# VH-VL binders against Urease accessory protein UreE (ureE): the designs that were tried, part 19

Target 1, 153 residues: Urease accessory protein UreE (ureE), of Acetivibrio thermocellus (a3dgf7)
Amino acid sequence: MIVERVLYNIKDIDLEKLEVDFVDIEWYEVQKKILRKLSSNGIEVGIRNSNGEALKEGDVLWQEGNKVLVVRIPYCDCIVLKPQNMYEMGKTCYEMGNRHAPLFIDGDELMTPYDEPLMQALIKCGLSPYKKSCKLTTPLGGNLHGYSHSHSH
Key: E = the ipSAE of ESMFold2; O = the ipSAE of OpenDDE; V2 = 0.75 times the mean of E and O plus 0.25 times the DockQ between their complexes.

## First folded at step 9 (VH-VL; framework fv_narsoplimab)

Design u2 (from m6 with heavy chain S105R; at its last look DockQ between E and O 0.63; V2 from the best seeds 0.49)
Fold by OpenDDE, look of step 9:
Structure u2 (fold): chain C 153 residues (1-153), chain A 123 residues (1-123), chain B 106 residues (1-106)
Amino acid sequence: as target 1 above (153 residues)
Amino acid sequence: QVTLKESGPVLVKPTETLTLTCTVSGFSLRNAYMGVSWIRQPPGKALEWLAHIYYNDEKSYRTSLKSRLTISKDTSKNQVVLTMTNMDPVDTATYYCARIYTDYRESAYFDLWGQGTLVTVSS
Amino acid sequence: QPVLTQPPSLSVSPGQTASITCSGEKLGDKYAYWYQQKPGQSPVLVMYQDYKRPSGIPERFSGSNSGNTATLTISGTQAMDEADYYCQAWDSSTWVFGGGTKLTVL
């Protein structure tokens, strides 16, 4: 199976009417132009993303009737910070940026892939990070750099 | 409308096998976002998860009861079946089937529940 | 097997804030979920992924999870909130429920 475009996002429809198969796309793969993946049901999927738009959680890549293939960004261990004010928000962004850590946002929480040295560094800076399993779906800044990361699930 | 409904015997004798059926409506058992679990609750006691069946027919069981439990599904009938062998009075409980909504196991939660069926184990 | 510990009971007066705790090893690293169960009824999901409120659940319900403890908070508690509350988490291929907390509104 070769898919070349995103049809729509699953958030915009009633999921209960669909038979969903997932293709896992890592947070650092969402901007890749070419991907070869296996779906959860073992279907080989070639993804060609030539428009430059990053894949998103819930993107439907294929549909036949009520059967759909959906992008899933797997959970991973994350460093999470919840700034209590604008000063903490700024400080967090500054500290993360200085360390070239990819930054993601979800609501009022900032997230980055877990890294023990980074965790300790943030604590030393007076921040209050904590470890959490999370999805890194919304990058803060919009651009993801080439990244190699190993996930343990 | 999404519904789950438990059906089966309400009285079982000790050492007999309990067979419960959960009939689901309004969603597909082939939906990877969704699975079905069985959960029981003895009278006046806490909820206890028993077994789960995923959209891909993968199964999970409570470790302490694994040898007695079997969960299966018939997607064409929209039914999930739980069997529990060697029933004992201590297994008297309200048995629920519930839908798990999740895209990943660690983020799974039971968003819809059946009404439950009271199963009494007695001679 | 992982264990989630809840206080067996909690009493609050109408209008007061109720805080129901759920403790487990490294629970803060996991997602916590909460269910409300009224007498003779099936459980109802009232909180998912620590702090997210399902549609239909009043805003007076909130949740948090850090360290080893998840907390369900009910502000401005009402008589209708009287129920048993169960926390839940996933661990080692198992869904685990707490022992439940009976919330009484005096």
Scores: ipSAE 0.338, ipTM 0.805, lowest interface PAE 1.8, mean pLDDT 91
Fold by ESMFold2, look of step 9:
Structure u2 (fold): chain C 153 residues (1-153), chain A 123 residues (1-123), chain B 106 residues (1-106)
Amino acid sequence: as target 1 above (153 residues)
Amino acid sequence: QVTLKESGPVLVKPTETLTLTCTVSGFSLRNAYMGVSWIRQPPGKALEWLAHIYYNDEKSYRTSLKSRLTISKDTSKNQVVLTMTNMDPVDTATYYCARIYTDYRESAYFDLWGQGTLVTVSS
Amino acid sequence: QPVLTQPPSLSVSPGQTASITCSGEKLGDKYAYWYQQKPGQSPVLVMYQDYKRPSGIPERFSGSNSGNTATLTISGTQAMDEADYYCQAWDSSTWVFGGGTKLTVL
């Protein structure tokens, strides 16, 4: 099937009675204009991101009756850090930004895709980063457009 | 509104096969955000996860019990079934079915539990 | 598959803070979940993803998870908090529970 826009997001509806199928979109793919994917139930899905806006966790791309196709951003290995004060928040964001690391936040946790050099750099700054499997769905700032995992380090 | 209810025998003889049925209401077994597990608790003992079935019929089992367990579902009847072979008095426990719910931003956890059903394996 | 170790019991006075620990190798690299079970009842989720509180759970419940230890903390502990508490983790293919902690409020 071909889908060309987001219909709505599951946060806005009662999901429980729906028949839900996923299409997995990697965190670094959410702004790509064209994607070809296989849904969790094995349906071929062509996505034309005609609005140019990033796809989000929970976006509904297709619906017929009570059957929906929903965007899921898979877990990946991440560096996570819980800043204990504003200085640590600023230092962490500075170090990650200086290395062009994509930044995400959920609650009091700062998150970025795992990168061993960055992990070591944060430890050397006296911060307490740790490795965790996370969904990267809450960007702190900036635009993910143009970012590629091939530039990750 | 959303419920899980266990049903099955209350008394089983040693070596028999136990079959338990979890009837769900208020959510779809074809919902990729959801799955159903079976968990047991011997009297006065800790919780022990047994088996899980995903919306797409993928399954996982507690490693130590995998040879004795089978989980299945009948989506048309809103039922999840656990079969456990070669029952022994040590398997006497309250058996729960519980829903895993992973919303679009959350990891899997057991957000709803059935009332449980006590299964006694005679000595 | 990790083994999750909890103290078997903990006693606190009403109004005091109860801290229930759950230890496992590199548990801080995983999300921890907590369940409350009162006698004769099914477990109820009281904490998910280390520190997040489900709706209907009082704000006096909080959680943390780092290193090898997750902690469920109940401030201003009340008699109705007396229950068994279980931690839980997920290791990509299985769910594992801790041995449980009986919290007594005297």
Scores: ipSAE 0.540, ipTM 0.790, lowest interface PAE 1.4, mean pLDDT 87
ESMFold2 (binder alone), look of step 9: mean pLDDT 90; pTM 0.930

Design u3 (from m6 with light chain D29N; at its last look DockQ between E and O 0.61; V2 from the best seeds 0.00; counts 0 for: pae O 2.9 > 2)
Fold by ESMFold2, look of step 9:
Structure u3 (fold): chain C 153 residues (1-153), chain A 123 residues (1-123), chain B 106 residues (1-106)
Amino acid sequence: as target 1 above (153 residues)
Amino acid sequence: QVTLKESGPVLVKPTETLTLTCTVSGFSLRNAYMGVSWIRQPPGKALEWLAHIYYNDEKSYRTSLKSRLTISKDTSKNQVVLTMTNMDPVDTATYYCARIYTDYSESAYFDLWGQGTLVTVSS
Amino acid sequence: QPVLTQPPSLSVSPGQTASITCSGEKLGNKYAYWYQQKPGQSPVLVMYQDYKRPSGIPERFSGSNSGNTATLTISGTQAMDEADYYCQAWDSSTWVFGGGTKLTVL
């Protein structure tokens, strides 16, 4: 099938009685204008991202009756930091910004896609990063465009 | 209103096969966010996960019990069925069916539980 | 299966803060979940993904997860909070539960 716009997001509805199928969209693909995907149920999906906005976790791309196709952003390996104070927050954002790493946030966690050289650099800066599988959905000043071009896709 | 209800309670003799049915209502078994697990709790002991079935009929089993367990579902009847072969007195427990919410394997938790059903294994 | 270790019991007075711990190797690199089970009842989810509170769970419940330890914290503990509490984590196609902590409110 071909889908050309986001219809709505599951956060705005009661999804209990829906028949839900997923299409996986990597965090670095959310702004791509053309995507060819296979849904979790094996349906071929062509996505023309015509709304001009990034695809988001939970976006509904297609609906027929109570059947919906929903965007899922998969978990990936990340570098994670939990800043304990404003100094650590500032230092983390400064170091990440200088390296042009994309930044994401969830609760008290700052996240960026895993990169071993970056992990070691952060440790050397006196920060306490750790590795965790995360869903990267909420950008915080990151440069997603640069990382989209440097990933396998 | 979302509910899960286990069949039983059940008295089973050693070596017999246990069959438990979980009847669900208020949500779709074809919802990719949702699956159903069976969990048991022996008297005075901790919770023990047994088996899971995903919306797309993929299945997962506790490794130590894999040879004895089968999970299946009938979406048209809103039912999830667990069978456990070669029952032994050590398998006496309360058995729960529970809905799992998952949008990926790293984020999976039991957000709704049935009332549980007592399974007693004795002669 | 990996082991999640909880203290078997904890006692607090009404109004005090209860902190129930769950220990496992590098548990802070995973998500922790918490369930409350009152006597004769089914478990109820009270915390997911370390610190997120399900709808209907009072704000006095909070959670954290760092290093090898996840903690469920109940501030202003009430008599109705008396229950068994289980932590849980995902591990390679299985769900692993802690041994449970019996919280007594005296």
Scores: ipSAE 0.627, ipTM 0.808, lowest interface PAE 1.1, mean pLDDT 88
Fold by OpenDDE, look of step 9:
Structure u3 (fold): chain C 153 residues (1-153), chain A 123 residues (1-123), chain B 106 residues (1-106)
Amino acid sequence: as target 1 above (153 residues)
Amino acid sequence: QVTLKESGPVLVKPTETLTLTCTVSGFSLRNAYMGVSWIRQPPGKALEWLAHIYYNDEKSYRTSLKSRLTISKDTSKNQVVLTMTNMDPVDTATYYCARIYTDYSESAYFDLWGQGTLVTVSS
Amino acid sequence: QPVLTQPPSLSVSPGQTASITCSGEKLGNKYAYWYQQKPGQSPVLVMYQDYKRPSGIPERFSGSNSGNTATLTISGTQAMDEADYYCQAWDSSTWVFGGGTKLTVL
């Protein structure tokens, strides 16, 4: 199966009427031009993303009747910070940026892939990070994903 | 409209096997966002998760009761079945089937519950 | 095997804020979910993924998760909020419920 475009996002429709198959896309793969993946049902999927837009959680890549193939971004270990004020927000962004750590947001929490040295560095900077399993779905700073990481689940 | 409804015996004798059926309506058991769990609640006590069946027929059981529990589904009938062997008065409880919904962000939670059925184990 | 601990009961006066805690090992690394159960009724989801409110749930309900403790907060508590509240989390292919908290509105 070859898919070349996002049809729509699943968040905008009634999920109860669909038969869903997932394809796991890592947070650092969402902007790749070419991907070869296996769906949750074992279907080989070739993804050709030529438009340059990052894939998002819930993007539907294929549909036949009520059957759909949906992008899923897997959970991973994250460093999470919850800034209590604008100063902490700025400090967090500054510290993360200086270390070239990808930054994501969920609600009022900032997230980045877990890295022990980074964790310790943030603590030394007077921040209060904690470790949590999370989905890195909403990047801060646009759709720039120039990172490669290995994750254990 | 999405509904879950439990059905089965309301009285079971000790050592007998309980068989409960959950009939679902309004969604497909082939939907990867959807799963079904059985949860029980003894009178005046807390909720206790028992078993779960995923869209791909994978199953999970409460460890302490694994040897007694079997969960299965018939997708064509939109039914999920729970069997529990060697019933004891201590197993007297309201038994719920509930849908575990995984939203597009992969957050999984019990968003819909049946009304529950009270099962009494007594000689 | 994982255990979620809740206070067995909590009493508040109408209009006051109720805070129900749920503590568990590794809860800081997991999402917490909350369910409301009124007498003779089935549980109803009132909070998911720590702080997200389902449609139909009043804004006076809020949630947080810090350390190994999740908290459900009900501001401006009303008589209709009297119920049992259960926290829930997922761990190692197991769904775990707390012991429940009976909230009484005096």
Scores: ipSAE 0.040, ipTM 0.702, lowest interface PAE 2.9, mean pLDDT 90
ESMFold2 (binder alone), look of step 9: mean pLDDT 90; pTM 0.923

Design u4 (from m6 with light chain Q49K; at its last look DockQ between E and O 0.54; V2 from the best seeds 0.50)
Fold by ESMFold2, look of step 9:
Structure u4 (fold): chain C 153 residues (1-153), chain A 123 residues (1-123), chain B 106 residues (1-106)
Amino acid sequence: as target 1 above (153 residues)
Amino acid sequence: QVTLKESGPVLVKPTETLTLTCTVSGFSLRNAYMGVSWIRQPPGKALEWLAHIYYNDEKSYRTSLKSRLTISKDTSKNQVVLTMTNMDPVDTATYYCARIYTDYSESAYFDLWGQGTLVTVSS
Amino acid sequence: QPVLTQPPSLSVSPGQTASITCSGEKLGDKYAYWYQQKPGQSPVLVMYKDYKRPSGIPERFSGSNSGNTATLTISGTQAMDEADYYCQAWDSSTWVFGGGTKLTVL
């Protein structure tokens, strides 16, 4: 199937009675204009994201009756940090920004894809990073498209 | 409104096979975010997870019991069925079905539980 | 199979803080979940993904998870908080419960 737009997001509806199938979109793929995927039920899916807006966790790409195809952003290994104060928040964001690390936030947790050199650099700054499996959905960096052209993972 | 209801209560003789049915309402068994597990609790003892079935019929079982357990579902009847062979008095417990919310990555929890059903294995 | 260890019981006075621990190898690398079970009732989810409260759970319930230990904390403990509490984790293909902690409010 070919899908060309986001219809709505599951956060805006009661999803419980829907028949839900997933298409997995990696965090670094959310702004790609063209994607070819298999859904969790094995359906071939072509995604033409022509408007350039990032695909989000829970975006509904297709619907027929109560059957929906929903974007899922898979978990990955991450560096996680809970800044103790505004200085640590600023320091962490500064260090990650200077290294062009993609930065994500959820509540009071800062997250970035796991990278051992970055882990060690943050420890050397006196911060307390740790490794955890996370879903990277809320970027602080506005444009992540460059990662589709690099070996960042 | 989401509900889960176990069949029973049941009295079973030793060596017999237990069959329990969980009837679900208010959510779809074809929803990839959702799954159903069976959990038991012997009187005065801790919770013990038994088996799970995913929307796509993938299954998992508690390792120590997997030779005795079968989980299945009938989506058209909104039912999830647990079968447990070779019942013994130590299997006397309250059996619950519970809904799992999961995205299949690393977060799965039982957000809704049935009222439970007592299974007694006569001695 | 992974093992989650909880103290079997804990007693606190009304208004005090109760801290219920759940220990497991590298539990901080996973999410921890907590359930409350009052006598004769089904379990109820009170904490998910380490520290998130479901709707309807009072703010006096909080959680943490790091290293090998997750903790459910109840501040300002009330008589209605007297219950059994179970931690739970997920290990790719199995769900594992702790042994439970009976919280008594005296």
Scores: ipSAE 0.482, ipTM 0.780, lowest interface PAE 1.8, mean pLDDT 87
Fold by OpenDDE, look of step 9:
Structure u4 (fold): chain C 153 residues (1-153), chain A 123 residues (1-123), chain B 106 residues (1-106)
Amino acid sequence: as target 1 above (153 residues)
Amino acid sequence: QVTLKESGPVLVKPTETLTLTCTVSGFSLRNAYMGVSWIRQPPGKALEWLAHIYYNDEKSYRTSLKSRLTISKDTSKNQVVLTMTNMDPVDTATYYCARIYTDYSESAYFDLWGQGTLVTVSS
Amino acid sequence: QPVLTQPPSLSVSPGQTASITCSGEKLGDKYAYWYQQKPGQSPVLVMYKDYKRPSGIPERFSGSNSGNTATLTISGTQAMDEADYYCQAWDSSTWVFGGGTKLTVL
């Protein structure tokens, strides 16, 4: 199966009548032009993303009748920071940026993939990071993230 | 309209095997956002989760009862079946099947319940 | 293995606020869910993901979860709110229910 575009997002439709199959896309794969993945049902999926738009949680990549293939971004270990004020927000962004750490946002929390040296560095900078399992779905820099990472699960 | 309905014997003898069927309507058992669990409730006591079957036929069981429980599904019939072996009076309870909804954040909760069926284990 | 602890019973007068607690190790790091069960009826989801109300659940129902404790709060409690309430969480491929709290509206 080869898919070349996002049809719509699953959040916009009634799920009751669908047969849903997931394809897991890592946070660092969402902007890749070409992906080869296995769906949760073991279907081989080739993803060609030529428009450059990042895949999102819930994106439907394929549909035949009530059967749909949906993007799922899996959880990973994250460093999480909750700035208490604008100064802390700025400091966090500055420290993360200086270390070229990808930055994501969820509500009032800033997130990045877990890295022990980074964790310690942030603590040394006077920040209060903590470790949490999270989905890295919303990059703070918008659609601009050119990071390549390897994850061990 | 989405419904779940339990069916099976209401009386079981000790040491016999209980077989319950959950018939679902209004959604597909092939929906990855949805699964079906069995939960029981002894009279006047708390809810107890027993088993779960995922859309991809993966299964989870309560550890303490794993050796006695088997959950399966027939997607063509929209049915989920629970078998429990070596029944004992202590297993007397109302047995519910419930749909578990897992949203995009992988939050899983029982959003729809059957009416439940009272199963009495007695000689 | 994980255990969720609820008070067995709670009594409130009509119009008062009822707070039902659910305690568990690191529960604040998980989502808590709440179910209402009236006598002779099946459980009904009244709160999911700590503080979200399903459609049809009155606004007087609210939820919170922090530390080791999740709380279901019913403001302006009404007679119809009398029921058993169960908290629930997921842990290690297991769905765990609390012991339930019987809410009596006096």
Scores: ipSAE 0.494, ipTM 0.825, lowest interface PAE 1.2, mean pLDDT 92
ESMFold2 (binder alone), look of step 9: mean pLDDT 90; pTM 0.917

Design u5 (from m6 with heavy chain E58Y; at its last look DockQ between E and O 0.55; V2 from the best seeds 0.43)
Fold by ESMFold2, look of step 9:
Order: sequence, then structure tokens, then C-alpha cells
Structure u5 (fold): chain C 153 residues (1-153), chain A 123 residues (1-123), chain B 106 residues (1-106)
Amino acid sequence: as target 1 above (153 residues)
Amino acid sequence: QVTLKESGPVLVKPTETLTLTCTVSGFSLRNAYMGVSWIRQPPGKALEWLAHIYYNDYKSYRTSLKSRLTISKDTSKNQVVLTMTNMDPVDTATYYCARIYTDYSESAYFDLWGQGTLVTVSS
Amino acid sequence: QPVLTQPPSLSVSPGQTASITCSGEKLGDKYAYWYQQKPGQSPVLVMYQDYKRPSGIPERFSGSNSGNTATLTISGTQAMDEADYYCQAWDSSTWVFGGGTKLTVL
């Protein structure tokens, strides 16, 4: 099938009685203009995202009756920091910004795709980063284009 | 209104096969976000996960009990069935079915539990 | 199967803070979940993904998870909080529960 727009997001509905199928969109693919994917149930999906609107976790791309196709952003290895104060928040954002690292947030956790050199640099700054499998869904600013896939090895 | 209800209660003899049915209502067994597990709890003891079935019929089992367990579902009847062979008095417990929310990758929690059913194994 | 270890019991006075621990090898690399079970009742979820509170759970419940230990914390503990508490993790297609902690409020 070919889809050209997001219909709505599952956060806006009661999905309990829906028959749900997933299409996996990597965090670095959410603004790509054209995507060809295979859904979890094996349906071929062409996504034409000509305006570059970022696809989001839970976006519904297609619906027929009570059957929906939903965007899922897979988990990946991440560097995670839980800032204990405003200084740590600022220092983390500053250090990651200097490296042009993509930065994501969930609750009080800051996240970026895993990168060993960055991990070591943050440790040397006296911050307390750790490795965790995360779903990177909420960017804290910045352009997502051009980021590395190194954590998926 | 989302519900899960276990069949029973039941009394079985040692060595017999237990069959439990979980009837679900208010959600679809074809929903990729959702699956159903069986968990048991012997009297006065801890919870023990037994088996899970996903929307697409993938299954997982507690390793120590895998040879005795079978989980299946009938989506048209909104039912999930657990079979456990060679029952022993140590298997006497309350058996729960519970729903999980999962995207199949890393994260899952049991957000809704049935009332539980007592399974007693005696001679 | 990974083992999650909880203290078997904990007693607190009303109004005090209860901290229930759950220990497992590198548990901080996973998400921890917590369930409350009152006598004769089914478990209910009280904390998910380490520190997130389901709708309807009082703000006095909080959680953390780092290193080898997850902790469920109940501030201003009330008599109605008296229950068994189980931690849970998911690990490679299997679900594992801790042994449970009986919280007594006296």
C-alpha cells in the first residue's frame, strides 16, 4: 500500500478494540521523504513523506474499519543521563551540542544513540552516563539528519 | 470495560492434565500492542510467571516448566487456553491470566489481571 | 532465569516512608515494574518503567532503578498501603518476579 499522510495518533483514541499492525520506522528515518517498509504482518508499505513531517511513535498511517497500521520506533542502545541538578542538565546539553549529538528526553532522562567515544567523553566530564535500551521518540531540539547508526551493531 | 476471567476453580488428581481458559472482553487479541500471560501463586508464596501468547501467536514459556505447558488462543472466541501436564501437589496455586502491553522489543507490564482461580491438586 | 531479590518484609509506622528494594544483576539496564497485592485480591500495577506512575496511583508512590537495585518508595505511608509488593522485570522473552515484600503499617 501507499500512504501519504498521518491520519491521527493512537494517543488520541481508545485503541483497545482495534486490530493493530506495526510498521517499524527507525528514529533516524522519521523525516525521510520516501520509505519502503514491511509491516509486522508482512504487508508492503510505501510511505511518501514529501513535506518532511517527522513520523512519531503511535502515528496511524492507514485504517480500514477497525484495522490500523501504526508507526513503531524500535528500541536501540542509548547513552542515558539523569541530571541531578540544573548544572548537570546544562553541561550535558552543552557537551552533546558541541558534538552535534542528537538529544532526546523522556521524563528526567536525557538520551542519545550509543557512541563509545561520546560515552567516554561524558565520563571524563564528571557526568554519570549509563547504557540502556531506549525508544528515541521525543527530540530535545536539533536536526535529526545525518546521525550515525553505530548503536545498531 | 476490559476484563479477563479464568475458568474454574478446579480440583485435579496428581499426574492429571490441567486445562484453564481465560475469556477476555473489551480488547482485541489481534492487537499488536497486547498479549496475554498466565501467572500462578501458591498459597502464601510469590507470583510465578508461566507462559505468554502474543497477538501473532508467538509464545514464550517459563524455562523450568516448558515441557509441561502449552498456551494457545482462539481469537474468534476471545479465549486464551493454558494446558499443564503431570500435575503435582506442589502445583496447587491460584492461577491468573493477565494482559500485557508490549511492542515486542523491550518493555512490557501486566496492566490488567483476572480475578484468579484456585487449582487444587490432591490425591 | 535471572533472580530478583526482595526483602521478605518491611514494617513502618503510619506517615513514615517505606522503601522496598529489588536487587538483580544489572537490573538498572532493564525497566523495573511494581505490583501491589492486597490479601485475597489480584495484583495491581503501581509503577512502570522504573518511575512512571499509572493513572489512579497516589503521588506518594515513586520509583527508581540504577545499578543492581530498583526501589519502590511510598512516602506518608497509610494503613491502606499495607500489602504485598512484587517487582518485575522482562528479560529476553521471559517475565521474572521478585519474591515479594510484605509491607506492614503499624
Scores: ipSAE 0.484, ipTM 0.784, lowest interface PAE 1.9, mean pLDDT 87
Fold by OpenDDE, look of step 9:
Structure u5 (fold): chain C 153 residues (1-153), chain A 123 residues (1-123), chain B 106 residues (1-106)
Amino acid sequence: as target 1 above (153 residues)
Amino acid sequence: QVTLKESGPVLVKPTETLTLTCTVSGFSLRNAYMGVSWIRQPPGKALEWLAHIYYNDYKSYRTSLKSRLTISKDTSKNQVVLTMTNMDPVDTATYYCARIYTDYSESAYFDLWGQGTLVTVSS
Amino acid sequence: QPVLTQPPSLSVSPGQTASITCSGEKLGDKYAYWYQQKPGQSPVLVMYQDYKRPSGIPERFSGSNSGNTATLTISGTQAMDEADYYCQAWDSSTWVFGGGTKLTVL
C-alpha cells in the first residue's frame, strides 16, 4: 500500500462505523518525506509526504469504504516542565534550545524526549523537570524538524 | 445506536465451565479505537475486570484468573465470548461486557456497558 | 496487583459538595476514570481523563488528579446522585477498579 496524502483527520468524524488500522509514526518521523511502516494489522505501508506538512495524530492516510488507516504517534518517555511564569517559560526555552533539544508543548507543559544528561542539566539550571510518558505531537516553533533519534520501547 | 448484550446460562454448577456471549451492535470489532472487556461484580461488591480483547485479536487477562479465562471474538457475528473454567460459588456475580474506547490520546475507558447477566454458581 | 483505594461510603446533604477520592501509587501520572452505578443498573461513565465529562453528564460533576489521588467532585449534590462510584485506571496491562464509594444523599 502506498499513500501520498492525508485525507482528513479522524478527530473530525464519527468513529463508530469505521474499521480503523493504525500506523505508528514516531515523533521524529512525522516530517519525513518517505516512510516504510507496518500497520498494526501487519500491512506494509509506504508513505510519501510530498507537501512537507507534518503528519499528525489521527491523520487518515487511506480509506476504502469504512476501512481507514490512521496515524498514531506512540508514547515515549519525556522530560516535562511546567513553567509557572513567563520568566520560567523563557528560561526553559532558552536552556532547551541551547542544548538543541526538540521542544513540544501540551497545554501549559513543555516536553522533550527523555535524556538523562539533559534532565540533570535542566535541574542544575534551577528548573524543575520531571519524567513522564507523553505524546510529542505539537512542536514548539512550527514544523521545522530534522531530528534523528533512536528510541527503545 | 450502540448496544452490548450479554447472554448465557444464569445457573452453573461448581467445577463446570461458564460460557458467556456478548453481542455488540452499532460498531465494528475491527475498529482499532474499540475493544471489548468482561467485567464482573459479585453481589454487593466492587467491579472486577476479567479480560479484554483488542481489535487485532490481542488478549489480556486478569493475572489471578488467567488460567481459567479465555476470551475470543467472532467479528462476522459481532460477538465476543468469555469462557471461565472450574466455576465456584465465589464466582457468583453479575457479568458485564463493556466497550472500551481508546481515543487518539490512547486513553482507554469503558464508555458503554451491557445490562449485565447474573450468573449463580450453585449445586 | 495495582490497587485503587476509595472510601467505602460518603454522606452528604442535598446541595452540599461531595468529594470522592481515589488513591493509588502514582495515580496522578495516569488518567483516572469514574463510573456511577445506581442500584440494579449498569455502571455509567461520568468522568474520563481525570476531568472530562461525557456528553449528558451534568456540569456539577468535576474531576481532578494529582500526586497519588484522583477526586470526583459533585457540587450541589442532588438526590439522584445517590449511587456507588468507582474509579478506574490503566496499570501494567490491566484495568483496575477502586473498591467503590457509596454516596448517600441524606
Scores: ipSAE 0.287, ipTM 0.761, lowest interface PAE 1.8, mean pLDDT 91
ESMFold2 (binder alone), look of step 9: mean pLDDT 89; pTM 0.908

